# Miniprotein binders against q5jf28: the designs that were tried, part 33

Target 1, 318 residues: q5jf28
Amino acid sequence: MERERLIKTVEAILRGAGYRVARLDLKGSCFDLVASRLFLLLFIKATVNIDTITEEQAEDLKRLAKFFKASPLIVGLRSKSGELEEGVVYERFGIYALRPETLYDALLNNELPAVFAERGGLYVRINGELLRELREKHGYSVNELAQLLGVSRKSLLNYERGEQAVSLDVAIQLEEIFDEALAEPIDILRAKVEADLNVKPETPLEREVFERLKKLGLGLVKVKKAPFNAISTEDDIRLLTGIDERKTRSTIKRAEMVAEVGRIVNSGGVFILEKTKAEVVSEVPLIPKESLEEVKDADELIELIDKLKKEIKEKLFS
Key: E = the ipSAE of ESMFold2; O = the ipSAE of OpenDDE; V2 = 0.75 times the mean of E and O plus 0.25 times the DockQ between their complexes.

## First folded at step 12 (miniprotein)

Design q6 (at its last look DockQ between E and O 0.93; V2 from the best seeds 0.87)
Fold by ESMFold2, look of step 12:
Structure q6 (fold): chain B 318 residues (1-318), chain A 120 residues (1-120)
Amino acid sequence: as target 1 above (318 residues)
Amino acid sequence: DPELREARDLLSQAIELMHEAVRLLQEALRTGDSSLLEEALDLMTEALHIVQRAIELAQSTGSDDRAIRRLKFAIMLMRLAILIAREAMETGDPELVDLALDLLEWAYEMIQEALEILSK
């Protein structure tokens, strides 16, 4: 119940800030929410204890974020060492982690966090060029300011060069001395992450389907912890691509989620099954793998998908 | 002492208003009557202001930071519940009324926990 409450709170924050939101109900997924507004796209994993996210979940979250040029986020309440502090950015597997209040402030009050947690305490990155300018304007030598702050001359020089983060206490002293904002905010809405996009198929069926899609000219980004198995792409084409042996209740549920996610990330969806009759679930075609041999390229695949969706639309109006 | 007692009294008043707001939201969900949503919004807004005042009083007494953090979290949840209830009125979506109720229930629990901390 506490995780469900957290997910609902994050959804409410996103809606309150004017985001279009899709919420997933999928155990083990690398994200629980995806949301967009204008040119911002967020993939969010909500977990009460941020230390429970697995490396596989984190890598997939980063793969999705990298591919879609989105910002990945973990939203949580605590870690192994206790409650998370509001206004502080934590990090797990290279992904920012923060409390829902911190997200609320960023999205509803346009107040990005600036404080991050590192071993040894809380830190801030500062505008070192501005610090040097302020020091010189106020007539302080490097030694004089360092003495006033209780730091070494070496540390102060590193701050001015932008080579070292400042402890939170020193950052507060600096802003009090100069009455100027020196802290550089952490852009949690446009975080950049590194991810290995070369992930091998998990099953023989996936391998077969990936090879057929590659022959159509589609690039593939495999994911393990999502309602789809891969993203299929070429030029303007993007397909959230599911792969199953047969249509099951799980297949239908995942297709419904793919449709919702696709609306947010402006992507189509398709499921390729080893055994099925062609049909459509929530705007997502389910087609047999043999259909991939009936088309010559990605454009014809899109035409097949559109044809199936049109036929279902005509059925609904008949 | 007097300020801490006043803070506790304010929190008890906010809880009463929140109980009535929850009742109105539940009735609005059952009946589809949007005027009940408006009435609930008024009560939630009043309760929110009361909790804000209680926080100011509790802070002035040097009260336990754990209580203050819970009250601030509750304020966020209450503000979100108000936003979601307004969206529910605009869209007619009963799932948004359920979301607002869930947010208020969590806020209520946070206020109760804070009140217990302040009463020891």
Scores: ipSAE 0.841, ipTM 0.937, lowest interface PAE 0.5, mean pLDDT 90
Fold by OpenDDE base, look of step 12:
Structure q6 (fold): chain B 318 residues (1-318), chain A 120 residues (1-120)
Amino acid sequence: as target 1 above (318 residues)
Amino acid sequence: DPELREARDLLSQAIELMHEAVRLLQEALRTGDSSLLEEALDLMTEALHIVQRAIELAQSTGSDDRAIRRLKFAIMLMRLAILIAREAMETGDPELVDLALDLLEWAYEMIQEALEILSK
């Protein structure tokens, strides 16, 4: 109940901010929503407790975000330590985590959070150059200001260099002393994350399909916790690629989700099966793996996909 | 405290308005009648204003932060419900009516919980 309400709330925030949104109903997925507006793309994991995200989900979420040049986010209400605070950025596995209110303020009020949680405290990054200028303008020595703030000389010099974050209490005190905003906002909408894109296929069928797609000139990014098994790429071509042994109810549902995600991330979808007749589900072709032997390159594969989509439209209207 | 009493009275009024708005959204979802969406939007907007005033009063009295946090969360949900319901009225999409309803029901629960805390 609470998780579904949270997902719906995040969807509403994104819609209210003018994003196109796809919501996934996939248990164990590394993301529950994908959203696009202009040049911003977001992959969002919604979880009531942010400490329930697994490392594997986080790595896949970062992998998707890196590949699509998107920002990954975790939206939640609480952690193991208690309720999350509004306006505070948390982190799990190198992914920003925040309350719905913080996302609301960022997207609808254009108010980015500046406070982050680390090691059980609240901190702010400050403009160190501005701090130095203000200190000098007001006639404080490094020692005098450090003493006034109750910090070491070394800490104050590290603040002025931007090498050290400031405790929230010290940041508030600095802004009060100088009557000027010093806090640097955290751009949660453009978070840069690192991820390994060179993940190996897990099954014999995935290995076979990957080797065949590579022979067609396609680059492959394996994803474990998504409705697709990989992203296949060549230049401007991006295919959300599902791989299954046979058509199941799960295959159909994942193909539907791939269609929705594909619309948001401007990517096609295909499912490659060990055994199937060629068919289309929600504009996503299901093709037998043998069809990959009939094509010479990635362009011919795209032509095959487009042909299958067209033939089915003609049959539905005939 | 007179201000805390006023805050509780305001929250009680907001709960009544929100209950009626929920009913109207449920009926709009069932019937497809857009006039019910307009009436629900008016009630939600009035309730939002009342809850905002109740928060100001509760804050001035140093009331329980747990109540204030719930009321702030309810305000966010109400604002979202209004935005989504307005879009539903423009598009005629019943899925948006359902989304607005779910948000408003959650806001209603948050306000009730806040009122219970402020009444102890």
Scores: ipSAE 0.846, ipTM 0.941, lowest interface PAE 0.5, mean pLDDT 93
ESMFold2 (binder alone), look of step 12: mean pLDDT 87; pTM 0.864

Design q7 (at its last fold request DockQ between E and O 0.78; V2 from the best seeds 0.80)
Fold by OpenDDE base, look of step 12:
Structure q7 (fold): chain B 318 residues (1-318), chain A 120 residues (1-120)
Amino acid sequence: as target 1 above (318 residues)
Amino acid sequence: DPELREARDLLSQAITLMHEAVRLLQEALETGDPELLEEAADLMTEALHIVQRAIELAQSTGSDDRAIRRLKFAIMLMRLAILIAREAMETGDPELVDLALDLLEWAYEMIQEALEILSK
């Protein structure tokens, strides 16, 4: 119940901010929502307890975010240490984690959080150049200001260089002393993440399909915790690629989700099966793997996909 | 404390308005009548203003931060429910009505829990 309410709340925040949103009902997925507005793309994992995200889910979430030039986010209510605070950015596996209220303020009020949690304390990044200018303007030496703040000379010099984050208490004291905002906002909407895009296929069928798609000129990014198994890419072509042995109820549901995600990330979808008749589910073609032998390159594969979509549309309206 | 008593009375009024708004959203989900969505949005707006005032009073009395946090969360949910209900009026999408209803019901629960905390 609480998880579903959280997902609905995050969906409402995104919709209220004018994002196009797709919600996924996929257990164990690395994301529950994908949202797009203009040049911003978000992949969001919604979890009541942010410590329930697995490393594998986090790596896939970062992989998707890196590939699509999107920001990954975790939205939650609590951690193992207790309730998350509003206006505070947490981190799990190099992904920002925050409360719904913090996302609300960022998207609807244009108020980015400045406070982050690290090692059980609250910290802020300070504009170090501005801090130095203000210190000099007010006539404080490094030693005098460091003593006033109860910090070491070395710490203050590191703050002025932007090399060290400041405790929230010291940041508040600095803003009170100078009557000026020094806190640097955390751009949670444009988070840069690193990820390994060179993940190997896991199954024999995935290996066979990957080798065939590579022979067609396609680059492949394996994803484990999504409704698709890979992203196939060549230049401007991006295909959310499902791979299954046979058509199942899971295949149909995943194809529906791939269609929804595809609309948000401006990408097509295809499922490649070991054994199937060519069909289309929610505008996503299901093709037998043998069809990959009939095409010469990626363009012919796209033409095949488009032809299948058209033929089924004609049959539904004939 | 007279301010804490006033805060509890305000929350009780907000709960009454929110209950009526829930009823209207449920009826709108069944009928598709956009006028019910407008009336629900108006009631939610009034309730939101009342809850804001109750927060101010509760803060001035040094009341339990757990109650205040729940009330602030309820305000966010109410704001979202109003936005979604208005979008549902424009689009006629029943899924948006259902979404607004779910948000409002959660806000209602948060306000009730806050009122219980403030009544101890």
Scores: ipSAE 0.834, ipTM 0.937, lowest interface PAE 0.5, mean pLDDT 93
Fold by ESMFold2, look of step 12:
Structure q7 (fold): chain B 318 residues (1-318), chain A 120 residues (1-120)
Amino acid sequence: as target 1 above (318 residues)
Amino acid sequence: DPELREARDLLSQAITLMHEAVRLLQEALETGDPELLEEAADLMTEALHIVQRAIELAQSTGSDDRAIRRLKFAIMLMRLAILIAREAMETGDPELVDLALDLLEWAYEMIQEALEILSK
């Protein structure tokens, strides 16, 4: 239950900061929350121990972040090495990881973290231009300041050029000497990530459905660890696309989650099934794969989706 | 240590207020009465200030860092619970009352654990 409490705490932080939030209940998913405010979009994996995120989860999280131009984030309490420290940014698989208190400060107090963990300890990026100006203003040569800090001349030059982070101890010494804030914040809300978007279908049914969708002019971005199997896209069309053999309780829950995520990322949803009659779950159509043969392009697929949703709406309001 | 004893007494007082706030949130879930949410928020705010005073006393004595960290985490949870309870009042959404309750219950446990650490 500690993970459930963590997810709820993160949701509360996001809501308190004015974000629209969707919370997932899907074991093994690459994210537990997606949230938006103005032009910011966050995909968050909440894990008590940040070392339990798998490479597959991390790669999918980065794929979603890259596609939606969002910032991926891991929120946790511990690592293999012990408790995470408040105000410190960790990294796993190229994704920032931090405590809920650090997220709270960033969103509710407008205080981005500046300290990051790396091999050898805690570090801070410094405003190198300001450091140089302060050194000269105080009359220190490069050698004099380096000696005072206990670092090499080369290191000090690298700090001033923005080419090397300082240890936390050196950052504290610099702020004591110059009585100025020199630390550069880490923008956890606009992190950029790289991801391999070329992921192959996992099953023959997925391959068949992807081929049919491509013939309609849709591009596909496959994900493995989400309530949907892929994102289908053309121009401004975006469909969170699920694929199943048949309608099950799991299918219904996934469709409900797709609807919630879709509201946050401003995307539609659809499930393509091997066998089913056409119907709608939480405004997400479930259609048989044969329906893809009966439409000519992406626009007609959207028309089919809209038609099914309208039919259900008319029945409810008749 | 007199200052440490005072900190423990304050935490016991905060626990009593938080227990009543939990009861009010539970009743608000059952009845939908937004006045109960406001009363719970007031109690949580009072408890929050008491916990802050207890932290100051415990820090002045060099008390166990594990207790202090738990108390600071509890304060964050209490602030969030207050915010969520107020959103629940504005929206009428019972799921937000449930969220506020979960946050407050975790804060309550953190304070209890801190009190146990300080009582050794």
Scores: ipSAE 0.857, ipTM 0.944, lowest interface PAE 0.5, mean pLDDT 91
ESMFold2 (binder alone), look of step 12: mean pLDDT 86; pTM 0.840
ESMFold2, fold request of step 14: ipSAE 0.835, 0.855, 0.849; ipTM 0.933, 0.943, 0.941
ESMFold2 (binder alone), fold request of step 14: mean pLDDT 87, 87, 87; pTM 0.858, 0.861, 0.859
OpenDDE base, fold request of step 14: ipSAE 0.751, 0.769, 0.760; ipTM 0.908, 0.914, 0.911

Design q8 (at its last look DockQ between E and O 0.90; V2 from the best seeds 0.86)
Fold by ESMFold2, look of step 12:
Structure q8 (fold): chain B 318 residues (1-318), chain A 120 residues (1-120)
Amino acid sequence: as target 1 above (318 residues)
Amino acid sequence: DPELREARDELSQAITLMHEAVRKLQEALRTGDSSLLEEAADKMTEALHIVQRAIEEAQSTGSDDRAIRRLKFAIMLMRLAILIAREAMETGDPELVDLALDLLEWAYEMIQEALEILSK
């Protein structure tokens, strides 16, 4: 119940900030929300304890973020160490993690966080050039300022050269000494991540479908923890691609989620099934794998998808 | 401490207003009456200002940080509930009314927990 409340709170933050939002109801997914506004795109995993996100979820979240040029985020309330602090950015698997209040401030108050948690405590990156200018303007030598702060001369030089983050306590002292903001914000809305895109098919059916799609000229990015199995792409074509043996209620629900996600990320959707009658769920075709033999390339696959949507619409209104 | 007593009295008042807002949201869901959404937003706004004052008074006494954290979280939830209720009025979407209700119920619980902490 607390996780569901957290997801709803994050949805409300995103809506309040003017984002278009899709919320997923899929346990174990690498994200619970995807949201867009103007040129910003966010994939968000909401989890009460941020240490419960799995490596597979985190890697898939990063794959989606890298592919869609989106910022991945974890939003939570606690870690193994206790409650998360407001305004502090944590990190798990290379993904920023933060409290909903921190997201609220970033999106609704345009106030990005500046403090991050690292081994040993809380830290801030500061404008080292400005620090040097302020020190010199106030007549402090490097030694004098280091003594005031209780840090080594080497540390202070590293701060001024931008080579070392400053502890939060030292950052506060600096602001007291100079009466000036030195902290550099963390751009959680445009985080860039690295991801390993070499993920093998999980089943023989996936392998067969991936091979056929590759013959059509589509690139594939496999994901394990999403309502779809892969992203199929060529040039400006993007298909959130699901793969199942047969149509089940789970398949229908996943297709509905793919439609919702697709609207936010401006991508189409398709499910390829080992056995089915061709059908459309929420603008997402469910087609038998043999339908891939009817097309020669990615453009013709899109044409097939559009044709099926038109034909099924006509039958519903005849 | 008179400042702490004032904070507790204000939180009790805010709880009453929030209970009224919850009832109005629930009735709006049942009846589809959008005027109840505006009434709930007004009650939430009044309660929000009271909670803000209570935080300032409790902080001046060196009160338990766990209570203050809950109250600040509740304020965020109340601001969101107000925004969502207004979107529900604009769109007529009953799912947004349900979302606002869920946010407000969590905020109410946070305020109640903070009041209990401050009443020790």
Scores: ipSAE 0.847, ipTM 0.936, lowest interface PAE 0.4, mean pLDDT 90
Fold by OpenDDE base, look of step 12:
Structure q8 (fold): chain B 318 residues (1-318), chain A 120 residues (1-120)
Amino acid sequence: as target 1 above (318 residues)
Amino acid sequence: DPELREARDELSQAITLMHEAVRKLQEALRTGDSSLLEEAADKMTEALHIVQRAIEEAQSTGSDDRAIRRLKFAIMLMRLAILIAREAMETGDPELVDLALDLLEWAYEMIQEALEILSK
């Protein structure tokens, strides 16, 4: 109940901010929502307790974010240490984690958070150049200001260089002394993450399909915790690629989700099966793996996909 | 404390308005009457202003921060419910009415929990 309410709240925040949103009903997925507005793309994992995200989910979430040039986010209410604070950015596996209120303020009020949690304390990054200018303008030596703040000379010099984050208490004192905002906002909407895009296929069928798609000129990014098994790419072509042995109820549901996600990330969808008749589910073709032998390159594969979509529309209206 | 009593009375009034808004949203889902969405949005807006006053009064008395946090969260949910209800008026999408209802029900629970804390 609480998780579903959280997902609905995050969906409402995104919609209220004018994002196009797709919500996934996939247990164990690395993301629960994908949202786009203009040049911003977000992949969001919604979890009541942010410490429940697995490393595998986090790596896939970062992989998707890196590939699509999107920001990954975790939205939650609590951690193992207690409730999350509003206006505070947390981190799990190199992904920003925050409360719904913090996301609300960022998206609807244009108020980015500046406070982050690290090692059980609250910190901010400050504009070190501005701090130096203000210190000099007010006639404080490094030693005098450091003593006033209760910090070491070395710490103050590191603050002025931007090499060290400042405790929230010291940041508040600095802003009070100088009557000026020094805290740098954290751009949670443009988070840059690193990920390994060179993940190997896990099954014999995935290996076979990957080798065939590579022969067609497609690059492949394996994803484990999504409604698709890989992203196939060549230049401007991006295909959310499902791979299954047989058509199941799970295949149908994942194809529906791939169609929804595809609309948000401007990507087509295809499912490649070991054994199937060619069909279309929610505008996503299900094709037998043998169909990959009939095409010469990625363009012919796209033509095949488009032909299948057209033929089914004609049959539905005939 | 007179201010704490006032805050509790205001929260009780907000709960009443929220129940009216819930009924309007449920009726809108049943009938498809978009005018009920506007009436619900107005009731939610009135309730939101009352909850804001109750927060100010509770803060002035040094009341339990757990109550204040719940009330602030309820305000966010109410704001979202209003936005979604207005979008539902424009689109006619019943799924948005259901979403607004779910948000409002959660806001109601948060206000009830806050009121229980402030009554101890």
Scores: ipSAE 0.842, ipTM 0.938, lowest interface PAE 0.5, mean pLDDT 92
ESMFold2 (binder alone), look of step 12: mean pLDDT 84; pTM 0.822

## First folded at step 13 (miniprotein)

Design ctl (at its last look DockQ between E and O 0.01; V2 from the best seeds 0.00; counts 0 for: pae O 15.4 > 1.5, placed apart)
Fold by OpenDDE base, look of step 13:
Structure ctl (fold): chain B 318 residues (1-318), chain A 120 residues (1-120)
Amino acid sequence: as target 1 above (318 residues)
Amino acid sequence: DPELREARDLLSQAITLMHEAVRLLQEALRTGDSSLLEEAADLMTEALHIVQRAIELAQSTGSDDRAIRRLKSAISLMRSAILIAREAMETGDPELVDLALDSLESAYEMIQEALEILSK
């Protein structure tokens, strides 16, 4: 399958599940889709081979997910070791990776995957308390059940404590012995990830803009592999912030993408340029960096953005 | 707190194992010896288990949540590095070895940051 077909498939799955979806057409972005439904927000990187995601992309994807309280996902078809299996969760850089079919089952069938790949094997987390209860109910000692499963006493005790994942083969044996599902589902839709939010600006212009935005009271999260350069935030204010030296065709395209993403994540967008006239592209203001000197705080910046949006609407309809 | 001290000691041990794993991965890149990738994956696996135990100890002491979060992130990166290294062993792709190195280095930095927090 080609990347474009993969993205379309994932988009169709998300839309079919009732998600609002924005698609990015940006090569090298840490995500290709953002999707929202009720309290669930997903940032999705779609790649045919899941091993093609770079660490920088993965870190940015985790940053976005952490900041927006979203789940990051990689959706792919294969790794370098072979085709991904359906119903199996893989991991790259602390991000769950899975096939489109696995995502389909999770979103449309409410069937979360329970099997994960680790160390070249397949594993399951089991309900350890239930395992203990079933063991005791059936009259097995820890030693007897461990011997029956071909595992150590210590391993079985670790399973019952939930401290150790069980091999898929042992999990199948347990379910056969007790005639009960023991596998714990992996909540791929509510994945908690950790990320470093303290990334430094890379260019002199980014440094200047970041320092000015900080003086306005805004917190900044630098993002490298997105249509924006940072997220600017103060309390309920969230701005997807692009930073460019000059208006280019790339600036326009990224502003359009920022508008689409912003609608999904309930965030505004702004581009700050070293040299530009104030204008609006797809409801995203492009402002000169000097405009940041004219505002005192984040609220005044929002007022400026809203004013610019209004003035342009008035000009377009006049 | 003796448990906090033990957690720090465990993290220091994990760092040592991770350094050796980095060395092995770098040597594998240089020589093309896939056996070094397996050895590196084993060392990373041992380090991962040590870090997991350090998290348990740090949690039991009510240690700084920031340190615990860093360690949990490190575990995720270590898991990824192990998987990538094993895939590199099967495929012989040097780009996978680089990816494993990057993940392992990032995990190392996170463990160092956690150790610094737990040492205050």
Scores: ipSAE 0.000, ipTM 0.148, lowest interface PAE 15.4, mean pLDDT 88
Fold by ESMFold2, look of step 13:
Order: C-alpha cells, then sequence, then structure tokens
Structure ctl (fold): chain B 318 residues (1-318), chain A 120 residues (1-120)
C-alpha cells in the first residue's frame, strides 16, 4: 500500500542515516516514527496526503516535540494542491512537511532544504547582512541592485535587514550575480514549535490518576493521540504513562509501543490500571492505581517500578 | 621579554584551537555526528596543554599573579569541558554539549583577561 511503502521508505532513510528508530502501528496516532541520533530526536508523521493530518494530531505532535526537545516532521507525497516538490518545505499547523527525497538529502547528504512554499509561490530566506556586504563590495547602490533584480527598493532593503524572504527566481539571480551562496537553510532537524502543554484529562480515571501523580510531585503533559496518555516528569524522571480501566489486547500492544518509544526517547514507561495485578509487559510495568498510594514521592515510585521489574525478572530465572 | 612574548603567543594559539573546538561542538549538536565531538575534545586537550606551557613561562618571568590565577581557572574550566563533552558522547544528551560550550566560553574569557593583564 502506498502509505505502508511511505513509512518503510522513511524508516529506511532514517536507519541508513544511523538513526535508532521505533515504528508504530497505531491508528490515529500523532506520529508513526520516532528516531534518534546523537543529540537529534525526530517525531515523524508519515502520510501520503499531508492535508489529512488533523489539528488534534498536529497539536499532540508539537507537544511531544516541545517536551522532548525534538523536531516534529510530516513526511508525505502530495497535498490537496498536487504533488509535493523535492527540496521544498511545506508547513501544516506550524510543522514542516516534505517529501522523503528531501529528508534523504538532509540526512544522508547533509543538504538541508532552503526553499519553502507560501501563498504566491516558492521562497528562500537569505543572509541579509552578507547580501548588503556583497552589494557594497560590487559597487551597487540599493536602487541599482533592485532595478537589476526587478524588485522595489523597499523589498531590497527588507532583504538586507532579514525582514522578507526572496522569491526563488530572485534568489537564483542573486547567487548568479555574486557567485556566492546566500540561501539560509531550513533546519528541519532542529525545528522549534509552540505548543500548549496544559491539556485536561479525558476521563474520570485519568483525572484521578493525574491527581495522584501530582501529589507525588510529578508534572503531567497530557497527550490524546499516542500509545500513552501522558508524560509524567520530575527533575530527571520521565515516564511515558498509560492509563486504562483493565488489561486488554489493546493495552498490551500500547505497552509494547511505549517500551519501543521509551528506548528511543530515553524514558521509562508505566501503565496505571483501575483493576489489575502488578505485572510487566516488555519492560513496562502495569500496576493498579492503588500502588500510587504506597509511595510518597516520585523517587519512591521509580523505586517501586524498578523493584517490580527486578522481581518479575528473578521469577523467570528462579 | 622573549619568554613573556612566547607565553602570549601560546595563549593566542590556544584561543584559536578553542574557537575551532567551539565550532565543532556546535556542528556536532546540529548534525548529530559524534566524530566531531571526539575531534573537539582532542583540540581542547591540545589547547589545555598549550595554556599549561604558557603558565609555566609566565610564572618564570615574575608575571602578575592575577593573570596566573585566571589562567589556572581557565585550565579547570577546560578540563571540565573535556569531561562533559566526553559524557555527551556516551549519553547523547545535547544539554551536555551546551554545558561544555558554556565552560569553554568562560575559559575563553579568563584567557582573554589574562592576555590583557600580561600585555600591560
Amino acid sequence: as target 1 above (318 residues)
Amino acid sequence: DPELREARDLLSQAITLMHEAVRLLQEALRTGDSSLLEEAADLMTEALHIVQRAIELAQSTGSDDRAIRRLKSAISLMRSAILIAREAMETGDPELVDLALDSLESAYEMIQEALEILSK
């Protein structure tokens, strides 16, 4: 299938570039891949038509990226307007969107894109200070260069001040005139995004569990479109936190995904259930909500989690 | 004084190596290329040894104690930066790279202040 082929292609590009990758199979998730290389962390939504991403998915993707200091990306092939162009960066909900070939060039050839799509066409940000220096070195007045480029004096001044992007045609002319690279690359690997991290619990059980975790000193970042319900955090502690009423096949699959994501984002995982006996799935403890009353703070919760994992491991080898 | 001039020349050389190490650390942070971190640590180590030699020369000339104290502080900061950069290689934590850069900036400022004192 075209989507499955896209996801496999993105995964191959990431692994070929030396990234550790976790690939998710969760309908409606805000991301399909999470990948890390030393210092770099990417959350990627792979979708054939980039206009199918929902606002809820995009907001959660941005929440994860903001919390983990990661770069969110949409990788796709087309939009409502037609095919995406190679080497061009698009945006949806403040998240960069691009073709797999553009990702390939960034990761395997160290060639970041510089061209972005806006209403009216394709544009490039340029180094305005260098432009001014080159213009002066070559003896052009602002008016002379503006006339040569076919732009207004005001536009040229805005380019030099860094206040306005140039059209792709003008960028090409500038590099031909000065025989120097002026284009500023778009760092898709370290994009910074804005996100509201204060999202309310969706269910009474979530509300109860969040309140118990907050009493332990943990901060919560709620997400709606992921294999976990929240990220629980205090100082150096990070827990991908799932919440369910009971253990189901879906719960087990989500715990397995949490384990895989946790390895990539260097975070632990835990599921808090209304009714269960303590157990461990893929290094992720599933514990009853009453276990949160057995500890006084976040450090003791981590000790409980570690103790449970050790006890289960010892039973397997006893 | 030829020994004092040599000490100042060594400190200028160390500053050049520190600038290159900063560039490599920043590029490693941008690209995720761990080999750049290793190269930066090597340059910082070389710069550290150069500063140590400059201290020996400055002390032998009876140079201002304020300059010597600043250079010794810079050594401590550079050693810390080297250890932090190596930990960043092991953990993949970009905040450790930022911390190493902060330590190098502080060391650079100490060396510049010492150079100013030695040039009076």
Scores: ipSAE 0.011, ipTM 0.380, lowest interface PAE 9.1, mean pLDDT 88
ESMFold2 (binder alone), look of step 13: mean pLDDT 87; pTM 0.854

